# Ledger of designs, part 353: VH-VL binders against q0aze0

Target 1, 268 residues: q0aze0
Amino acid sequence: MKIILVNNRFKENTEKKAQEIAGQLSALNVEVIIDNGLDEPYAGTVDFIMVLGGDGTMLRAARRYGQRAIPVLGVNMGTVGFLSNIEINELAEYLPLILREEYSLEARMMLEVAVFQQQSLLTRVFCLNELLLRSNSPRMLSFALEISGQKLEPYRGDGLIVSTTTGSTAYSLSAGGPIADPQLDAFIVTPVASHIINKRPLVVSPEREISLHLLEEREAIIGIDGQIKMDFGAENRVLIKRAPHPLLMVNLKAKPFFTSIDRSLQRQ

## First folded at step 14 (VH-VL)

Design CC61 (framework fv_inotuzumab)
Fold by ESMFold2-Fast, scan of step 14:
Structure CC61 (fold): chain C 268 residues (1-268), chain A 123 residues (1-123), chain B 112 residues (1-112)
Amino acid sequence: as target 1 above (268 residues)
Amino acid sequence: EVQLVQSGAEVKKPGASVKVSCKASGYTFTDYAIHWVRQAPGQGLEWIGGINTYTGDTYYRRKFQGRVTMTADTSTSTVYMELSSLRSEDTAVYYCARDESYYDYLSGYFDYWGQGTLVTVSS
Amino acid sequence: DVQVTQSPSSLSASVGDRVTITCRSSQSLVYSEGNTYLSWYLHKPGKAPQLLIYGVSTRFSGVPDRFSGSGSGTDFTLTISSLQPEDFATYYCLQATHFPLTFGQGTKVEIK
């Protein structure tokens, strides 16, 4: 059995815990690869991915490994998150179930994002939460949105979010989008500070293709899961569609999505 | 408007500790990590460390490990940096600066900075 | 630690001049997803540093068009296409790909 342990690039205690867990797994004849994001993703055959960190670390694991149909478990290191399933102090209790493959899987849709310059593909990336198009200057954007070839009236404002249902509680929520059951497959299209009256969030089929381009030369960026940022100009176009494979998230214990989001909103 | 406001100048003896505050306003406190950067007289900028205000994770440069402690108080939107066992070479202007975070992810650039706090260590 | 070296350490220029500052890292700053965590700052005596460029080439909000960043891997450049009076300052690059975060030693742009 081969397991990837994913941790972040800055936290000393996650590196120490990753080494500790790797030692425990090695003693059980499990081969361990540690991924802190600085090297290329491990290309070999892998049976399981364990993410040691918060939701941001899970999102990085999803971008690197989510298309490979490998079970991914989020292990929370201290703060409550939406994408973790167990706490680090529970890992020893659940480890025998992991090794016997006694768990259920929840499929979470992902986005495939392709960014073009004129006719040339610049970048193709996958993400679990969202793509954010935003202004990178005090000036608002003017941009075109097409959904499966249907051209909508121009948008004017600070930007647009194209989100998965998993991402409905991230940037989309902050911009006024709906809370979606993450077990549903759908795109949520949420405008950011629109200057046009009646621009509402849209919930569309995951089989649709969404394209975006600027109507005026502006300084803008494309953000992927809040972690990858790319310049976006009038010469660029982005195409968004459902990724070929969902992320397979491990469920070892019941996680109360609706009560978790309800508590989070009460605190805000 | 985004503001980071730091506490006032400090004069300390060698061996003492100093605690500098950085009060944030104009944004959601937990959406940004706060880093500390210093500049000694005639020297360049030196990164000391940072704190993720959402997770509570701290990141310290090894040379300050054991001497620096960073804490965040979400109720007052204030980050503190405490530096102990002060030496004359710790004389510097200390800046706090914010770093956009996404949960436990850090963007790694400092978009807004505090005005600076002069810490003088003299015998 | 990853070493970050700027060149030149200082330069003299006149208003209207094109100024180029280079930043070299001892290791690649490319994260495996193609992100490169390199940013540029302007620092004046008595004032806090200001962000100019992040992610190698993205101008921060409100930063004038005369500032541009370029580069990849280990070699990065900040260019000021037409120097203005307010641009006489010390410039720093920062790498944040590798822990610990490291600044270059600074480049002082002085009046000729």
Scores: ipSAE 0.702, ipTM 0.857, lowest interface PAE 1.2, mean pLDDT 90

Design CC62 (framework fv_inotuzumab)
Fold by ESMFold2-Fast, scan of step 14:
Structure CC62 (fold): chain C 268 residues (1-268), chain A 123 residues (1-123), chain B 112 residues (1-112)
Amino acid sequence: as target 1 above (268 residues)
Amino acid sequence: EVQLVQSGAEVKKPGASVKVSCKASGYTFTDYAIHWVRQAPGQGLEWIGGINTYTGDTYYRRKFQGRVTMTADTSTSTVYMELSSLRSEDTAVYYCARDESYYDYLSGYFDYWGQGTLVTVSS
Amino acid sequence: DVQVTQSPSSLSASVGDRVTITCRSSQSLVYSEGNTYLSWYLHKPGKAPQLLIYKVSTRFSGVPDRFSGSGSGTDFTLTISSLQPEDFATYYCLQATHFPLTFGQGTKVEIK
């Protein structure tokens, strides 16, 4: 068995804990690869991915490995979040189940984001939560949204979010988007501070292609999962599709999504 | 347009706690991480830690672990650094600084800085 | 921990002089995505530090072209081609590739 331990090198305690867990797994004849973000993603085949950290570390793991159809387990290291399944102090209890492959899998859709300069592909990135188009100045954006070739009326405002259902509780929620069952496959399109009255969030089929471009020159950025940021100008176009493979999340214990989100909203 | 404005000077007794604020304006708060750096008299710059304002993830240098807590309030675009169990060697000017965050790490460079907050720990 | 050493610790110079400050890291600062996270800051007493150069050689907005950065891997240099009165200050390099983030000890540029 070969396992990737994904941790954050910028959290000293998670690096030490990753080494401790790697030692425990090695003693059980499990080969361990540690991914702390510094090196390129591990290119070989693996059987399981264990993410040690908060939601941010899981988002990086999903970007790097989510398209490989490998089970991914989120182990919480103290940060309250939605993407972990067990706490670090529970790992010893669940480790025998992991090694015996006694767990269920939940598929979470991902986005494929392709950024173009006219006809030239600049980059392709996968993400679990969302793509954000945002103004990088006090001036509103004017931009075009196309859904499967259908051109909508121009948008004017601070930006737009294209989210997975998993991302419905992240940036999309803060912008007024709906809370979606993460077991559903759908794109959620949420305007950010739209100046045009009656611009509503849209829930569309995950089989649709979504295209965005600016209608006038402005300083704008696109953000991916709140972690990757790149400049976006009038010469650029972004195309968003359902990624070829979902992230396969490991379920070792029931996490009640609806009661958890309800409790979180009471604290806002 | 980008500004980081810190709270005013503090004088504390050994063993007390101090909480310094850093109010951000002129940009989208959650697109950038905020770090804290201090300079003790006659010493160089020392990184304390940082917070990813989107995820809430915090990163602390080992020597401050257990004594420092960083929090972010997105509704007011404000980051707080609380340092407990103060010692005379904690006397320093404390700066907040903005960093472009990538993935789950905090690192690029510190492009804009707060004006600094002098914390004096004396008997 | 990655150690960052600046040299010299201090130097004396006159207006118009060419000044070079070096920064050496105990480990390579190249990140897997091709970026090298090494930046340079100017610090004056009573003022906040200010960014001069980031990612080894990119000048920050508004920084005069007399400031330049170069280097690769573990060895980096900040150059001031013609020192001006406002450049008398302490200079710091920062490595941000490895945890914990580490500043050099500083280089004080003093009037000769």
Scores: ipSAE 0.096, ipTM 0.622, lowest interface PAE 6.4, mean pLDDT 87

Design CC63 (framework fv_inotuzumab)
Fold by ESMFold2-Fast, scan of step 14:
Structure CC63 (fold): chain C 268 residues (1-268), chain A 123 residues (1-123), chain B 112 residues (1-112)
Amino acid sequence: as target 1 above (268 residues)
Amino acid sequence: EVQLVQSGAEVKKPGASVKVSCKASGYTFTDYAIHWVRQAPGQGLEWIGGINTYTGDTYYRRKFQGRVTMTADTSTSTVYMELSSLRSEDTAVYYCARDESYYDYLSGYFDYWGQGTLVTVSS
Amino acid sequence: DVQVTQSPSSLSASVGDRVTITCRSSQSLVYSEGNTYLSWYLHKPGKAPQLLIYDISTRFSGVPDRFSGSGSGTDFTLTISSLQPEDFATYYCLQATHFPLTFGQGTKVEIK
């Protein structure tokens, strides 16, 4: 069995924990690859991915490995988050189940984002939460939104979010989008500070294609899961589709999404 | 407007502890980590560590490990850095600076800084 | 620790001059998806440092277009195309790819 351990670049203790866990797994005849983000993603065959960290580390793992149909387990290192399934102090208890492949999988849709410069593909990335188009200056944007070739009336405002249901509790929530059951597949399209009062969040079939482009030259950025940022100008166009494969998240114990989000909202 | 306002200058004796505050305003406190950077007289900038205000995670440069503690109070949007067992070489201007975060991800650049707090360690 | 070295340590220049400052890291600063966590700061005595450039080449809001950043891997540059009186300061690069975060030693830009 071969397992990738994904950890955060910023925490010295996360690297120590990764080494400790790798040693324990090696003693059980499991081959371990440590991915701290500094190298290219491991290209070989892998049976399981264990993410040691919070939601941000899970989002990075999803971009790197989510399209390979490999089970991914989030192990919380004492951080706040929604994408982990077990705590680090529970790992020893659940490790025999992992090694016997005795767990269930939950599929989470992902976005495929393609950015064009005029007619040329500039980049193609996958993500678990969302794409954010935002102004990088005090001036509002003027931009066009198309859904499956249907051209909507122009948008004016600070930007737009195209989110998965998993991302419904991230940037989309902050911008006034709905909370969605992450077991549903849908795009959530949420305007950011729109000047048009009737521009409401949209819930759209994941089979649709969404495209965005600027109608005027402005300083704008597109952001992917809050971690990748790219300049976006009037010569650019972005196309958003459902990714070919969902992220396969490991369930070793029940995690109560609705009660967790309800508690979170009562505090804010 | 975004502001980070630090507590005033401190004079401490060797072996004492100092606690410097950094009060944030004008933005959502938990969307940014706060780092601490110092500059000793005649020296360059030195990163000490930081705290993720959303997760509560801390990260410290090894030479300060065991002497530095960073905490965040979300109710007052204030981050504290406490440095113990002070030596004369800890005399420096201490800055807090914000780093855009997304959960446990950090952007790795400091867009706004506090005004600085001079800590003098003398007998 | 990743070493970050700036060159030159100091330089003398006149208003209107083109100034180039280099920053070299002992290891590659490339992270996942090609992200490179390198930023540049301007610092004057008695004032807080201020951000000029982040992610190698992205100019921070309100920073004049005479400031530009470039580079890749281990070699990075900050260029000031036409030096202004307010630009006489010490400049620092920061790498945030590797823990711990490390600043360059600084480059002092002085009046000629």
Scores: ipSAE 0.689, ipTM 0.866, lowest interface PAE 1.7, mean pLDDT 90

Design CC64 (framework fv_inotuzumab)
Fold by ESMFold2-Fast, scan of step 14:
Structure CC64 (fold): chain C 268 residues (1-268), chain A 123 residues (1-123), chain B 112 residues (1-112)
Amino acid sequence: as target 1 above (268 residues)
Amino acid sequence: EVQLVQSGAEVKKPGASVKVSCKASGYTFTDYAIHWVRQAPGQGLEWIGGINTYTGDTYYRRKFQGRVTMTADTSTSTVYMELSSLRSEDTAVYYCARDESYYDYLSGYFDYWGQGTLVTVSS
Amino acid sequence: DVQVTQSPSSLSASVGDRVTITCRSSQSLVYSEGNTYLSWYLHKPGKAPQLLIYDVSSRFSGVPDRFSGSGSGTDFTLTISSLQPEDFATYYCLQATHFPLTFGQGTKVEIK
């Protein structure tokens, strides 16, 4: 059995804890690879991924390994998180179930984002929450949105978010998008500070292809899960579609989505 | 319209503690971590630590571990840095600075800074 | 700790000069997916530091286009294409890939 431990770059105690967990797993005849983000993703066969950190660390793990159909477990290290399933204090209790593969899996859709310069592919990335197109200056953007070849009227504003249902509670929510059940597969398309009153969030089939390009030369950025930034100009185009594989999240104990979100919305 | 406003200058004796505040306004407080950076006379900038205002995680440079405590009060949008067991070498201007966060992810650059607080440690 | 060394420690220049400051780290600053956490700051006595460049080459909002950043891995450069009177200051690079965060020692740009 081979397990990848993914940890947070800024949490000093997480590196020490990853080493401790690796030692425990090695004693049980489990091979451990530690992913601190400094090397290329591990390319060999892997049976399980354990994420030691908060939601941001889980999002990094999802971009890095989510397309490989490997079970991913979020282990909370004392941070607030919606994508973790168990606390670090509970790991010893649940470890026998993990090793016997006695758990359920929850599939979460992912986005495939392809950025082009004219016809040339510049990059292809996957993400769990969203792609954000935004202005990098006080000036608003003018841009075109196409959904499965259907050209919408031009957008004018600060940007646009294309989100998964998992991402519905992240940037999309802040921009006025709906809260979506993560069990549903859909794209949520949410305008950011649109100057056109009738531009509303859209909920569309995950089988649709969404494309974006600028209609005017502006300083703009494409953001992926809040962590990757890419310059975006009038010569660029982005194509967004459903990723080939969902992220397979390990469920060892019940974590009710709706009561968790309800409590979060009551916090100030 | 983004502002970080720090408390005023402090004069302390060796062995005392100092608590400096950094009040944020003009943005969503929990979307940014706050870091503390100091500059002693004739020296460069030195990172002390930071606090993720959403998760509550704290990050301290090892040489300050056990002497520094950072806290955040979401209701007042204020971050505090308390430094104890003060030495003459702690005489410095202390700055707070914000770092865009996304859950437990930190962007790792400081876009807006407080005006600075001079802390003088003398006998 | 990852060490960050700036070069030169000081330089003298005239208004209109092209100024180049380098920053070298003891370890690669490349993180997951090519992210490189290196930023540049301008600092004047009695004032707070100001962000100039983040993520190696991205100019912060409101920063004049004479400032540019470049580099990869362990070697980074801040360039001021045509020095202005307000640019006489101390410049710092910051690495945030490795804990703890580490500033360079600073480069003082003085009037010739």
Scores: ipSAE 0.781, ipTM 0.898, lowest interface PAE 1.1, mean pLDDT 91

Design CC65 (framework fv_inotuzumab)
Fold by ESMFold2-Fast, scan of step 14:
Structure CC65 (fold): chain C 268 residues (1-268), chain A 123 residues (1-123), chain B 112 residues (1-112)
Amino acid sequence: as target 1 above (268 residues)
Amino acid sequence: EVQLVQSGAEVKKPGASVKVSCKASGYTFTDYAIHWVRQAPGQGLEWIGGINTYTGDTYYRRKFQGRVTMTADTSTSTVYMELSSLRSEDTAVYYCARDESYYDYLSGYFDYWGQGTLVTVSS
Amino acid sequence: DVQVTQSPSSLSASVGDRVTITCRSSQSLVYSEGNTYLSWYLHKPGKAPQLLIYDVSKRFSGVPDRFSGSGSGTDFTLTISSLQPEDFATYYCLQATHFPLTFGQGTKVEIK
């Protein structure tokens, strides 16, 4: 059995815990690869991924490994974590279940984002929460949105979010989007500070292809899961579609979505 | 309009403690971590540490561990830095600065800064 | 700790001059998916530091076009294409890829 441990670059104790867990797993004849983000993603075959950190670390693991159909377990290090399933002090209790593959999996849709420059592919990335198109200056953007070849009336404003249902509680929520059951597969398209008063969030089929491009030269950025930022100009185009594989999240204990989000909203 | 407003200047004796505040306004408090940076007379900028206002995680430079405590009060949108066992070498202007966060992810740059708080430690 | 060294430590310049400041790290600052956490700040005595450039080359909102950043791996450069009176200041780079975060020692740009 081969397991990848994904950890956070800033948490000093995460490195120590990763090494400690690697030692425990090695004693049980499990091969361990540590991914601290400084190297390229491990290219070999693995059986399981443990994420040691919060939701941001889980999002990084999803981008690096989410398309490989490998079970991913979020292990909270004692901080707030919506995408984690167990706490680090519970790991010893659940480790036998992990090694015997006695757990359920929850599939979470992901986005495939392809960025073009005049029809040449520049990059292709995957993400679990969302793509954000935003202005990088005081000037509002003018941009075109196409859904499965259907050209909508131009957008004017600060930007647009294209989100998964998992991402419905992230940037999309802050911009006025709906809270979606993460068991549903859908894109949520939420405008950011639109100048056009009738532009509302859209909930569209995950089989749709969404494309965006600027209608006027502006300083803009596209952001992916809040962590990857790329310059976006009038010569660029982005195509968004459902990723080929969902992220397979490990469930070792119940984590009720609706009561969790309800409590979270009370604390803002 | 984004603002970070810090508490006023402090004069302390060696061995005392000081607590500096940084009050945020004009944005969603928990979307940004707050870091503390100091500048001693004639020296450059030195990072002390930071606090993730959403997760509560703290990050301290090792030389300050055991002497620095950072806390956040979300009800008042205020971050505090307390530095104990003060030495004359701690005389500096202390700045708070915000760093865009996404859960436990930190963007790693400081876009808006407080005006600074002069802390003088003299015998 | 990752060491960050700026060159030069100080320089004298006139309004209209092209100014180049370099920042070198003891280790690569490249992180996951090519993210490189290097930013540049302008600082004047009695005032708070101001962000100029983040993520190596991205200008912060409201920062004049004369400021630009470039570099990769361990070597980074801040360029001011045509120095203005308000640009006489001390400049700092910051690396945030490795813990702890470390600033360069600063480069003081003085009137010639």
Scores: ipSAE 0.773, ipTM 0.896, lowest interface PAE 1.1, mean pLDDT 91

